VH-VL binders against Protein AF-9 homolog (yaf9). Designs and how they scored, part 5

Target 1, 217 residues: Protein AF-9 homolog (yaf9), of Schizosaccharomyces pombe (q10319)
Amino acid sequence: MAPNTRVSKCQISRPILVGNDAKPLTKEEKEKAPTDHTHTWRIFVEGVDGEDISKWVRKVVFKLHDTYNNPTRTIESPPFEVIETGWGEFDIMVRIFFAPEAHEKALTFYHHLKLHPYGPRMEEMKASGGLVESVQYEEIVFNEPFEYTYKLLSQNPIGDGHGLAVESEPDHPFSQQLEQDEADKLDFAIQEVKKTIEMYKQQVQSLQGQKSSTPVE

## First folded at step 3 (VH-VL; framework fv_retifanlimab)

Design a41 (from q3 with heavy chain N52H)
Fold by ESMFold2-Fast, scan of step 3:
Structure a41 (fold): chain C 217 residues (1-217), chain A 123 residues (1-123), chain B 111 residues (1-111)
Amino acid sequence: as target 1 above (217 residues)
Amino acid sequence: QVQLVQSGAEVKKPGASVKVSCKASGYTFTSYYMNWVRQAPGQGLEWIGVIHPSGGSTWLDQKFKDRVTITVDKSTSTAYMELSSLRSEDTAVYYCARSGYVQKSGPDYFDYWGQGTLVTVSS
Amino acid sequence: EIVLTQSPATLSLSPGERATLSCRASQSVDYSGYSYMNWFQQKPGQPPKLLIHDASNRATGVPSRFSGSGSGTDFTLTISSLEPEDFAVYFCQQYSNWPYTFGGGTKVEIK
């Protein structure tokens, strides 16, 4: 194994979006799809604010429902996405593998595929002709990252930098927590949810803008 | 402490179905994947599939996809594996095994196992 | 799918001797400095017990005489000095690729 140096007592985070969009098949698309399929959908892993995540993500593996031909889809270059057709909603496992230089273990996420209008934006999705979006905001946390990852993320911060100053516990990263740390973790999670809500607001405004003329100055 | 307790031994005829249960305790049931693994007498281990307990979605080895259904009952913290169209080669001890934290990166290895359920298929 | 080949199939030794068990993968189970290889111990009538995870890390409560090593496609489980309770079947298992697969097992038996 190549020798590498970790940045001691450092924790740095990077946000990503894990989600799907979907729409009913057009008449032309339906002729090319299996007879029982009703929608086209896309599952993806993307950077926030247009970040090129391929600098630190090498591949993403999407594990689809077993009824799909070749249900394990490995995507080794951006865009990290899979486009398919179907009729049912199901859960997709998403495994993210980092650049080898990062020396980080792969992360696994879970996403429920949404094909039908839902939630507080249901009426707007219906108005769009059935265009559905379901996106999760996830923070990827690097505990005592190697210098390669630390430099890459620190030199090109997203928003306010998304770095956490915390004492690292690499042997027990998900289980060893002090009671005093719980409030901070909850506050951080609440902030993540608020950003996701703001992102949805922007997406809704974008969808409405596509149907109407954008004001020109 | 974490415990996985499975249902008792079953004897079935060829063509029948069997449903094995696995009751979890000592942890948040919906926070970890639950796997099913079998072992024929004197043979090695064979992974059958996994379920996400919160959503109920399953991912199976291709050879089992047409005969296996994995489900959960969140109210009782119990996972089930149903195997249909039983054949003599399905005679095995069936284990449930916990893996991976569903909401965070973590070890994706089988850290806790049930005691096993012997399923015998005989004519 | 990744095929795991364990050798020898049977290892006959006396208490106090060193046991060396091999597991070879048909393709690399390494990614980004980690080896996605686990070892399990199984005694008759009992479920498998996690012994080593990620090639070299002992599971909680596992005695120090057990050690795992290797990377890529070649892995080794070593028991430095066999105790009577160590006579069992040992399985390697990879989780780098779906479906998860196990080796055929190595039986460590008393000579």
Scores: ipSAE 0.404, ipTM 0.706, lowest interface PAE 3.5, mean pLDDT 82

Design a42 (from q3 with heavy chain N52D)
Fold by ESMFold2-Fast, scan of step 3:
Structure a42 (fold): chain C 217 residues (1-217), chain A 123 residues (1-123), chain B 111 residues (1-111)
Amino acid sequence: as target 1 above (217 residues)
Amino acid sequence: QVQLVQSGAEVKKPGASVKVSCKASGYTFTSYYMNWVRQAPGQGLEWIGVIDPSGGSTWLDQKFKDRVTITVDKSTSTAYMELSSLRSEDTAVYYCARSGYVQKSGPDYFDYWGQGTLVTVSS
Amino acid sequence: EIVLTQSPATLSLSPGERATLSCRASQSVDYSGYSYMNWFQQKPGQPPKLLIHDASNRATGVPSRFSGSGSGTDFTLTISSLEPEDFAVYFCQQYSNWPYTFGGGTKVEIK
């Protein structure tokens, strides 16, 4: 239709992963990096289970620590990531911009860069030689989206939901009992989101199958 | 409903540090960003930085990064701004201001402000 | 950083007159049909009060005589007929990019 109007009383959501991974520099990498750098790290915005979010994300701006050359990194095509080397942990601003046709305001996230083993997975990270992952599971909610956005998201189903990665950063160390409780709550949340993704995927696939059916008569 | 209540006026000597508090009420503390803004007497507004109360992540204007620390205490719904190595130029009213709604597209502007805390740096 | 320039620095008018305040950004604050520009009113001894958000939307409780307009780099705050309580300092503010920045302010004073 010609007019693009907002879908009243409608709410549609999409999960994304915002986070970083990191590892200690190899001998070869240390020779190419500044002398004081200890790690290679990557900050990213990714879809769950390999979803191509570039269908609805136009660009991601990462604002690094001011000690980096050109600290504002604008990524206009996938993968939406920045790979760097460094020695210190700091906060990165992550701003997600949607396709202009969506008429949606940008979303801002703050991510604390993790380079060193930490949290409930600390033992695993140490055993891997210092491979670190700090990933946030975020739900982007579009309230009363324009028809363009609603159709776009409805016609692009989310992945199968298997292998979801979620990680929380505790403010400070706490007892094993509290850590266990938090882990259990996180696992429950993951399962609930997985069910929602599957339901949404099936609805979209059913609608697509219906439209693709061969007309008879 | 929504209220941001700041700590009282402070008088400090050059070289000292000051810690200003901002206690929030009337909303879910971790669902909004908390900003700090200052204003020297008779001058304009200067943004200092922001904190995400849910994760503790902060972003500071480069001018302040070496001297400012922003923290939160989620149990008391209180944000703190600590400014070290005080100079006479730091004499200003310091405001906390709420912005945004975490994890949603929508308005991201300073909708509620604290009453301000006057910090005077004098010899 | 985005620099905001407000003009005039001082606007001297009488009650009942129209006030027009300008704010210019060093680069566009627009994206996806939205202008990331706000206006605040500040009276002596008080914190700033949000008047207009996203260039043209009045904040809750703000009288209809206040209106905002503009896009890209050029923005205007208009007060159609000044009331005694409107004599104050007005600041524009962008939240398009970090760090957030404010204009230098326009003082609307009685003539």
Scores: ipSAE 0.013, ipTM 0.567, lowest interface PAE 8.4, mean pLDDT 80

Design a43 (from q3 with heavy chain N52Y)
Fold by ESMFold2-Fast, scan of step 3:
Structure a43 (fold): chain C 217 residues (1-217), chain A 123 residues (1-123), chain B 111 residues (1-111)
Amino acid sequence: as target 1 above (217 residues)
Amino acid sequence: QVQLVQSGAEVKKPGASVKVSCKASGYTFTSYYMNWVRQAPGQGLEWIGVIYPSGGSTWLDQKFKDRVTITVDKSTSTAYMELSSLRSEDTAVYYCARSGYVQKSGPDYFDYWGQGTLVTVSS
Amino acid sequence: EIVLTQSPATLSLSPGERATLSCRASQSVDYSGYSYMNWFQQKPGQPPKLLIHDASNRATGVPSRFSGSGSGTDFTLTISSLEPEDFAVYFCQQYSNWPYTFGGGTKVEIK
């Protein structure tokens, strides 16, 4: 018998966050960055609820705008992120590769980099000195996953029962509880991104004593 | 039924620019990437770049980044590839080819191709 | 960039014979149990037609005489018994890394 086979009629999902945060360059950072750059930004792929996604994500490739040196950035260990400076908003292609044991094809996502305050939280972002966050909540669905993936994800559920396996069906109507679970996951994720922005700001300030932020390569 | 229909053959002089079109039908244009690939006479295939039609963002092979512009017109479901500063070695058949991405659209390999547009660059 | 080397450049065979075409990558095109290698058939005056995707999966409508195999850096396209319409140029293509790259092609011609 095969030791690792697909689990038939099974569907299991796992949420991830694909997004960016950004802030205006300080006076000190501007003097060290290219003259046309206005912001420091970070693009990332992160788990919800502090999940260590490196257990099932092996590598993330970020394809930046062609004006950047070495625009294809391959990140093979966490944190799955890229930190850069710039002035323009553009689309970043994000390609996620799974652990070999998962036997799953890579997924490609699109993220539009946001640098400037926008949307319903625009006044909050302005009041924070221009701290911006733009996060997409993405649901990765594994249809008939291999036993390795099924066991890994089902033994480590997200948010007190979230992300549990369900039998595959042609149509799945939303339940009110499922909708609320998704909202709760997103709210927690937003809080984590806010904390990450603060940590990033601390790190940038620390680096200013030694070196400037990430230069365009 | 998915179809990609390209513009007709072009003859250009060195230093000129050429703009090739690729009109898509039979699917949601903004849900798939559109790639451009060329083939010099009797030679192999060379990937030029790709556009994400929804946002308009492009990613090019380094060799073409200073001479190629890829754009879309969503209202007509048409992609364009413009190549400037033409040289004789740019003589090739230029193809558009569709690719999706797993879980968001169709297969992430080149599943449908245009018929090709011959661009001849000669003095 | 990943370089794909196809061999032989030309294969001269008769109808009914077996064709074996090779494609070697300069580095692995495998991730998570999948080989990001495709095969295309091209006839004069036509665009490439997808034959095999992900090393070993036949595209819709492709005859069973076509099969793909291999993993990592070494890949093979096999045509078990050549039909007259199979005499064409065959290209391998990787899509594991940017930029996407193609092999130089193998021309299968009638003897």
Scores: ipSAE 0.508, ipTM 0.777, lowest interface PAE 2.9, mean pLDDT 85

Design a44 (from q3 with heavy chain Q62K)
Fold by ESMFold2-Fast, scan of step 3:
Structure a44 (fold): chain C 217 residues (1-217), chain A 123 residues (1-123), chain B 111 residues (1-111)
Amino acid sequence: as target 1 above (217 residues)
Amino acid sequence: QVQLVQSGAEVKKPGASVKVSCKASGYTFTSYYMNWVRQAPGQGLEWIGVINPSGGSTWLDKKFKDRVTITVDKSTSTAYMELSSLRSEDTAVYYCARSGYVQKSGPDYFDYWGQGTLVTVSS
Amino acid sequence: EIVLTQSPATLSLSPGERATLSCRASQSVDYSGYSYMNWFQQKPGQPPKLLIHDASNRATGVPSRFSGSGSGTDFTLTISSLEPEDFAVYFCQQYSNWPYTFGGGTKVEIK
């Protein structure tokens, strides 16, 4: 493409969530899983606040541990996720590819799969029956995007500040703004984890209520 | 100024283990993945594995899974590669090489390399 | 795994001559207008040094006589006029698919 297809001095960003959830296998799930497996887990790439990222993400490649059959999983349609069972924690390569029309280079993340309660929220995870969440908030920034990407993202803004065209300053980003951005990302990720755990707690409570319905002795 | 400085040459007997170190400086050690690559005399480059220095998580080529352990010491910004059950075919120069970002998206290519450590396995 | 085949294995030239090195991938390394192919230079007793990234972009400090071209499965590294310090081994490397793989190398030696 010609250079004039790019939107000069323009910056547009989009937030995404990259992460995994996991839980211990139920009795029924253990019967269907390999004998050594202890957990079911899901690795995912998702939009924030229900955004359908398939509008600008074409595919996501997840590279699992070599012990899995066909460890390279290419997901070309939403939901961009892989669900598996296992016993060990390991790094998963997550590569995000944009629509070819965007002429944007793919982005690579490495996510450490978490299966066991950990970190500051360990007690909350234990209280949920071993439900584990490990989610990172990332902002994808398009500097001087091609018109395709600019029109797509600017026509569908997300929340306050996202999707707004901003004059780019390629000389140097302010370190204070970068530090604030990191703090905001952490706070957001924490809130998303809490929300997901709450949903799982509701699911567990629902199953417990269901189990008590018309019991047979 | 990014620098990766590796430990000195080693001579080992078949069946022994070797542990090579790679000390990083000039950047935030935990922000970039660290790889290990080897090169047998007169041969091409062979990727061994990678470690996330922040969490210590490793990804190894299946060829090395049973014999290689990669670790880090964050307090000294040093990565280690230990190869066990050495064979004569393991004689090679072993390199550490920095690649993509751990905590944010970006290009994933080997931009800085250590000077290499020659490991000779002989009877 | 994507296999990278470099040719020729050895290229014997004199200073001032043009060098053309080939790298062929078993599968396309292209996506969205980008080619995920890098080139490295290695001199005896030294580690590989990143020369070209993403098929055609010179790494910082790399002289303008070095250029990369190609797309899909066929890639070329060109040295327009060899300097004495350019006699070295050159490796291509793909990072479009995991695991990342290297070519076997092309040795550029003085005639």
Scores: ipSAE 0.031, ipTM 0.591, lowest interface PAE 7.6, mean pLDDT 81

Design a45 (from q3 with heavy chain L60Y Q62R)
Fold by ESMFold2-Fast, scan of step 3:
Structure a45 (fold): chain C 217 residues (1-217), chain A 123 residues (1-123), chain B 111 residues (1-111)
Amino acid sequence: as target 1 above (217 residues)
Amino acid sequence: QVQLVQSGAEVKKPGASVKVSCKASGYTFTSYYMNWVRQAPGQGLEWIGVINPSGGSTWYDRKFKDRVTITVDKSTSTAYMELSSLRSEDTAVYYCARSGYVQKSGPDYFDYWGQGTLVTVSS
Amino acid sequence: EIVLTQSPATLSLSPGERATLSCRASQSVDYSGYSYMNWFQQKPGQPPKLLIHDASNRATGVPSRFSGSGSGTDFTLTISSLEPEDFAVYFCQQYSNWPYTFGGGTKVEIK
C-alpha cells in the first residue's frame, strides 16, 4: 500500500550491475589477514553508466558465507559494496531494497564469488596477475510503479534513452518497440561492462606504475 | 502447465547418501531458481538450499552445508539434491520448489512444488 | 534468523465457521511498505500450496474466502467460511531475511 498513485499500464526498467572482483593478496596484506586467506575480494551493486543508484536504492544486504564474522552485511549508503579477504568461492545472497517512497518489494539475487581466472576471459585474467572480474547484468523492472519511481527514473534516462517507461501489456505482453528496447539495453550493458573492465585495467596499470616508480637504490 | 516431478521414495541406512531428483517442465528451466525444502513426519518445513540452474550457483542453509550438494542437468531440466552422512533425524519428505527469476527482477516466493520424496533412514 | 510463531497449534471448527490463524515474527519483516510474509496450505500427502503472498495478496486460483492481513511482526490468515476442503495445515513463511523460515503450522481440523 502507498499514499501516492501507481502509474497504470506502465513499465519502467533500470539496469544494474551485480558482481565481484578479486585479486591475490600482496605480501603486506597477507601479514594482516588470517593465515589461510589467499585473496582480497569485493562484492558490489553498481549503476550502469555511472548512475548514482542511491537515488532509488536505499540499502543492499549481502549475506556472506557463515564462516565470516557478522556474515549479514547491511550497506545503507553508497558505495554498495563489501570488501573482504578469503580463500574459497561461495554464493553471496544480494538483496536490494528500494527507497521507502517507491513502495516496491526488495529483490533477491545470488552471485557466485569468483576468485580464480575462469571462462572466456581466463587468459586475460591470468595475464593481469590473477585479477578476476565476474559481473552480472541485471534488469530491474517496475510494473505499474508508483509516481515517485516513475518520475525519478523517467526524468533521468540512461544512455540513449534506454530504461524509459513503456506501456505494460498483460494481454499483449510483447511489442516490437519493447523487443528493440531490450536489444538496445543489452548492447548498452555490454559496452558499459567493457568500459568498466578498461577502467579497472587502467587502474591496475596505474598502481603498477606507481609501485615501479619507487626509487630502488 | 508448470510441473515438478520428483523421484520415488528411498530407504537408506545411517551413514549412507541419498540423491533425490526433480524434473521440471512447462517453463524455461534456467529462468527460475530451484529450492529444496524438507518436512519431517508431522513437523514443519525446513529450507535446505537453492540453485541457479543457469550457472549452477548454490546457497545452503548452514545446518546442511557440510552434507548437502544441489546440482542441475540442463539437458534434462532436472535438479538434484544429494544429502550425505544420513542420520535418523534426516527422515523426511523432501520437496523441490520453484522461486524467483534468474538474472531479472520479479516475484520471489515458492509458487510451484514437486510432489515430495520420502527418504527414510532406518537402522 | 527470524523465528515465526504460529498460534493456535490446532484449531477445531465446523464447516461454515470463520477461522483466524496467527503468525508472529521475532522481528519486523516489513520494508518500503511491503511485508515479506507468505501463507501456504498443506493437505495430507500433498506438497504445500501457496495461498497468500506478501501478507495480503491471494495467489492465482485461491478462493476469495481466504484473506491475509497484518504488518511488521503480527500477521493473520482468515478463512471467512470454512469449506470441507479447507481442513488442512497452514504455514506462514518469511523471506525478508536469510535463511527463509517457516512457522510451525496451524492445523485446522473438523470438530
Scores: ipSAE 0.006, ipTM 0.500, lowest interface PAE 9.8, mean pLDDT 80

Design a46 (from q3 with heavy chain V50I)
Fold by ESMFold2-Fast, scan of step 3:
Structure a46 (fold): chain C 217 residues (1-217), chain A 123 residues (1-123), chain B 111 residues (1-111)
Amino acid sequence: as target 1 above (217 residues)
Amino acid sequence: QVQLVQSGAEVKKPGASVKVSCKASGYTFTSYYMNWVRQAPGQGLEWIGIINPSGGSTWLDQKFKDRVTITVDKSTSTAYMELSSLRSEDTAVYYCARSGYVQKSGPDYFDYWGQGTLVTVSS
Amino acid sequence: EIVLTQSPATLSLSPGERATLSCRASQSVDYSGYSYMNWFQQKPGQPPKLLIHDASNRATGVPSRFSGSGSGTDFTLTISSLEPEDFAVYFCQQYSNWPYTFGGGTKVEIK
């Protein structure tokens, strides 16, 4: 067969979410965790709107703080996440590997683990019992991708046609359409993050309700 | 112009600790990772670890994790590497070296190095 | 950890000659068609200086006589015609896996 070749003057992008959620340990959880730990947290790499990124992501390597046992965590199948307990905030090194057939370099991201309410949504996080979400919207851009990646991603667009292949314009790298697409993708990701916070609130409320549902006989 | 300037040579006894400094200039200190690498006299290079100067998070080679602490002082754009429980085999030149951006994906290679600090451990 | 073996340990040549330096990895440092291998030059009393990154890309300001090649576990640094300032120790280094590791070095010395 013919060897895989690059698609010239082409770029394809895919949004991903790199982030963490966290909550204070319950009394029961504290009994099972190290005595100095205060929170349970999850670091993750996820597609936007539930996209199955395992179609183009082969594995994710998370490098935790060196105080953790086996701090280098290699996750080769979804969900691409690590769940742990701790007390401190630190950076997590996140390396994303693509299918070998893509012939793309691995990408390294650094995520600052957030355990405490912060930022514009601080009041909402406090109201949720200390449930925290800190999510980075990242746009992975494949410039002149190999045929494998071009076919794979073109056949699986995200949302309302976003993530489709766009021909590069070397003389005019900025275009009205490309700028609008980026704005739309960012707005979509922001909406998804807000939705996740709301879901956490509902889960907390649901669990509180379940505690009260023991029937009286 | 990027420069990394390290502290002067140290002579320590076995069991002591040493703290080496690396003062950065010519770039935004908190925007790039800083690494520590050592080289025993006449030998090859050995990577010790890396720090994010913005948050202070570190990743160390497993064999150093119980003896090495890497820190930064953002106000002076200075990185520090402290090695405890010194042994004669820790005698080496210790280098700081800058690598990739902390806020974005990218290749991770050492583009600028300090001049080195000789640490001698002898009885 | 990935072990890098450089050969020869010492290469004795005259100015104008071609130098070829080898670096072998205990396991592949490739991923998806890219090789996570760098080359450094070190002169006595000085820190290492980046020459080649990602197996074959010359660092800024590095003369064209330096070239890198190879993939997987077998890599080569070539100096097409040695200049007096090229007599130095050369190290390969991988960043495919943590911890990052270096080869033992090849000393290029005057015959």
Scores: ipSAE 0.028, ipTM 0.599, lowest interface PAE 7.4, mean pLDDT 82

Design a47 (from q3 with heavy chain V50Y)
Fold by ESMFold2-Fast, scan of step 3:
Structure a47 (fold): chain C 217 residues (1-217), chain A 123 residues (1-123), chain B 111 residues (1-111)
Amino acid sequence: as target 1 above (217 residues)
Amino acid sequence: QVQLVQSGAEVKKPGASVKVSCKASGYTFTSYYMNWVRQAPGQGLEWIGYINPSGGSTWLDQKFKDRVTITVDKSTSTAYMELSSLRSEDTAVYYCARSGYVQKSGPDYFDYWGQGTLVTVSS
Amino acid sequence: EIVLTQSPATLSLSPGERATLSCRASQSVDYSGYSYMNWFQQKPGQPPKLLIHDASNRATGVPSRFSGSGSGTDFTLTISSLEPEDFAVYFCQQYSNWPYTFGGGTKVEIK
């Protein structure tokens, strides 16, 4: 076997979705939840267009508000998500860890939990019975990845083959080609986010009746 | 080029509140996390928390969560740390420190620090 | 939280001597081949200055006499030959877990 070494002057990226959905508790759910809780919510990290990100993501750590028992939730297998009940909006820290063979640093993202209809899609959320979706498109960039990661990701490009590895320049970390590749990936991801949101609307019952894994004190 | 300039020394009585400012220049303020760290006289460093200047999201060490509020004013590229219900053991130099890229990476190393603000809590 | 223990608390040395500073973590600060450990230098009346990031990488402008090593729970900062300006307090800091924590510091002072 050849040594696993870094691919010099190379960058490769992957889009992911970081987000939450939420809805008001039903009358039945309120009877089983803590008295002050008003919503059921889910935070998640997912691949675009159903990509199985567990091929290159080893685990995701979600850091919830300190009022939750065990506020640090480590999820080591898909789906990379946490389901809870609550009453307040707060920021969730999301740290993504890669396979040890990748020799890559973990990446930290933040997501503001949305429980109430908002923004340009507010009327759609109201029409769904208060089902809220707040999804962020994030681009994970591997700079000079080890051959392990390079081979894994370059053999499985996203979309129509765009967004393959590109060369980085010493004075400029990103080339014009990488910028164009990211624009193409963003367009693809935007369409996939729209599809994912539509699927969530259709799956409102999957969120109904879900109980929190850890009740708030 | 990159500079973090903090407000001047404060003397407060127990039970009062103090608000320290940190004005950033030489970089895009909303692109980096801003941290707050304190150091009691002759003691080590204690991390208080950080803020994402773009969205205002904060994370605080549990020891401070009921007394500390971190905010930003994007129009002036200034971060603030307010500590309430002051006690004598809060006497310390308070530093702001920049870390990691907000948009594309998580918290990394503290590469630039403010000069520090001495807060003295005494009768 | 991860507790960082630095030793010794004080090193009394002369210019030209080698300084070796230890930082021990209560649990591993490593993941995927990276050690989430940094080193800072602090002089009286000044803020800390980054010396080493990610256990072994010198920050921009830091002289080659400073080197960092170690992994897991055991880390070392070495100054190969002390210059007069190196007499200062040195702190290790981890960012592997929240909250971020610092060691208690090692003071390098003139004999």
Scores: ipSAE 0.011, ipTM 0.566, lowest interface PAE 8.6, mean pLDDT 81

Design a48 (from q3 with heavy chain V50W)
Fold by ESMFold2-Fast, scan of step 3:
Structure a48 (fold): chain C 217 residues (1-217), chain A 123 residues (1-123), chain B 111 residues (1-111)
Amino acid sequence: as target 1 above (217 residues)
Amino acid sequence: QVQLVQSGAEVKKPGASVKVSCKASGYTFTSYYMNWVRQAPGQGLEWIGWINPSGGSTWLDQKFKDRVTITVDKSTSTAYMELSSLRSEDTAVYYCARSGYVQKSGPDYFDYWGQGTLVTVSS
Amino acid sequence: EIVLTQSPATLSLSPGERATLSCRASQSVDYSGYSYMNWFQQKPGQPPKLLIHDASNRATGVPSRFSGSGSGTDFTLTISSLEPEDFAVYFCQQYSNWPYTFGGGTKVEIK
């Protein structure tokens, strides 16, 4: 094995999506769910632009509301998601564990589960029969990463130069131009997120179709 | 300066409820989880649960789910733990303790503790 | 839940002697080269005070005579030369999984 040493004065980042999809239960699904449940929902951690994050994410732990049986769900292989039914909105803790070779501590996020149409896209959600998406764009920043992570991420950049390694500047703050360049990269990533959300809507509907036709044990 | 200040001692009868407060100062209240831990006289420490002050979501040890409610008041940077249906074995010092970052977890250790609130349950 | 077992329950020593305290976890508290184990000191009438975090890192202001070691399921707190103020109860605590759990404690007492 190669020696595992930190890359000094180096910063590399990776965007991820942390979010949920949800829809009202069909009459058929409601007959199979607990009587007080009103929706089926999915919580997930996914890459942007089709990235296979399992290359650097080893597992994701989702901590659900305590009313759920086995509220701590550990997902050790992609897709990093949990599908459930419920009636209430609550905060889900999402803990991301990196490959052991990275020697990075786990990162914890929280996501507020959305089941009901909301926000600027409320009318679209209502028009879809109540299909809801709530997605957070998160930037994971590795400061002085170990060589393993540095090599893996820097040799597999996201998009046309986005998510590349940036040398840290301890003496001066970043320039106005560099901040604008980073804003432009973020805008590009946001556009990719919107595209990915549309794909996820299709995946959720496809999965719901399968669930309706296939008995769940 | 980070400081956690708890409410004063309480004496309750079996079957009553008690509500303990923990007022935080010296840091951004919504950026850290707030934990509740108890210790019966001369005994070890028992973690009760935590609250995310930003979203208000809580997680409780299974032993306490039916009797404990944790809440926060962001306007006063105060966390509360209410324990109902009190029994004599609930007699303990109750501590609040800060841990981790809500948004991004690095070190997740109890770095600051309240002074403790003695709750005595006696007939 | 992860159960932490501390031994011995009581350790009787004189000032100047070395203290070695053990904490064993029912399952590994390690991930990605990190051990999610902390140590606390508690004196009568006071809340616990953080001594060691992440198995081996001294907390701010903790004297160099305190050190932590171990990984996986076996952890040790060492006090190289006991001072009078070190006679206290010591607890280990894991944050590898929820619920967070504490060991039963080791009381370090004089003589």
Scores: ipSAE 0.017, ipTM 0.559, lowest interface PAE 8.3, mean pLDDT 81

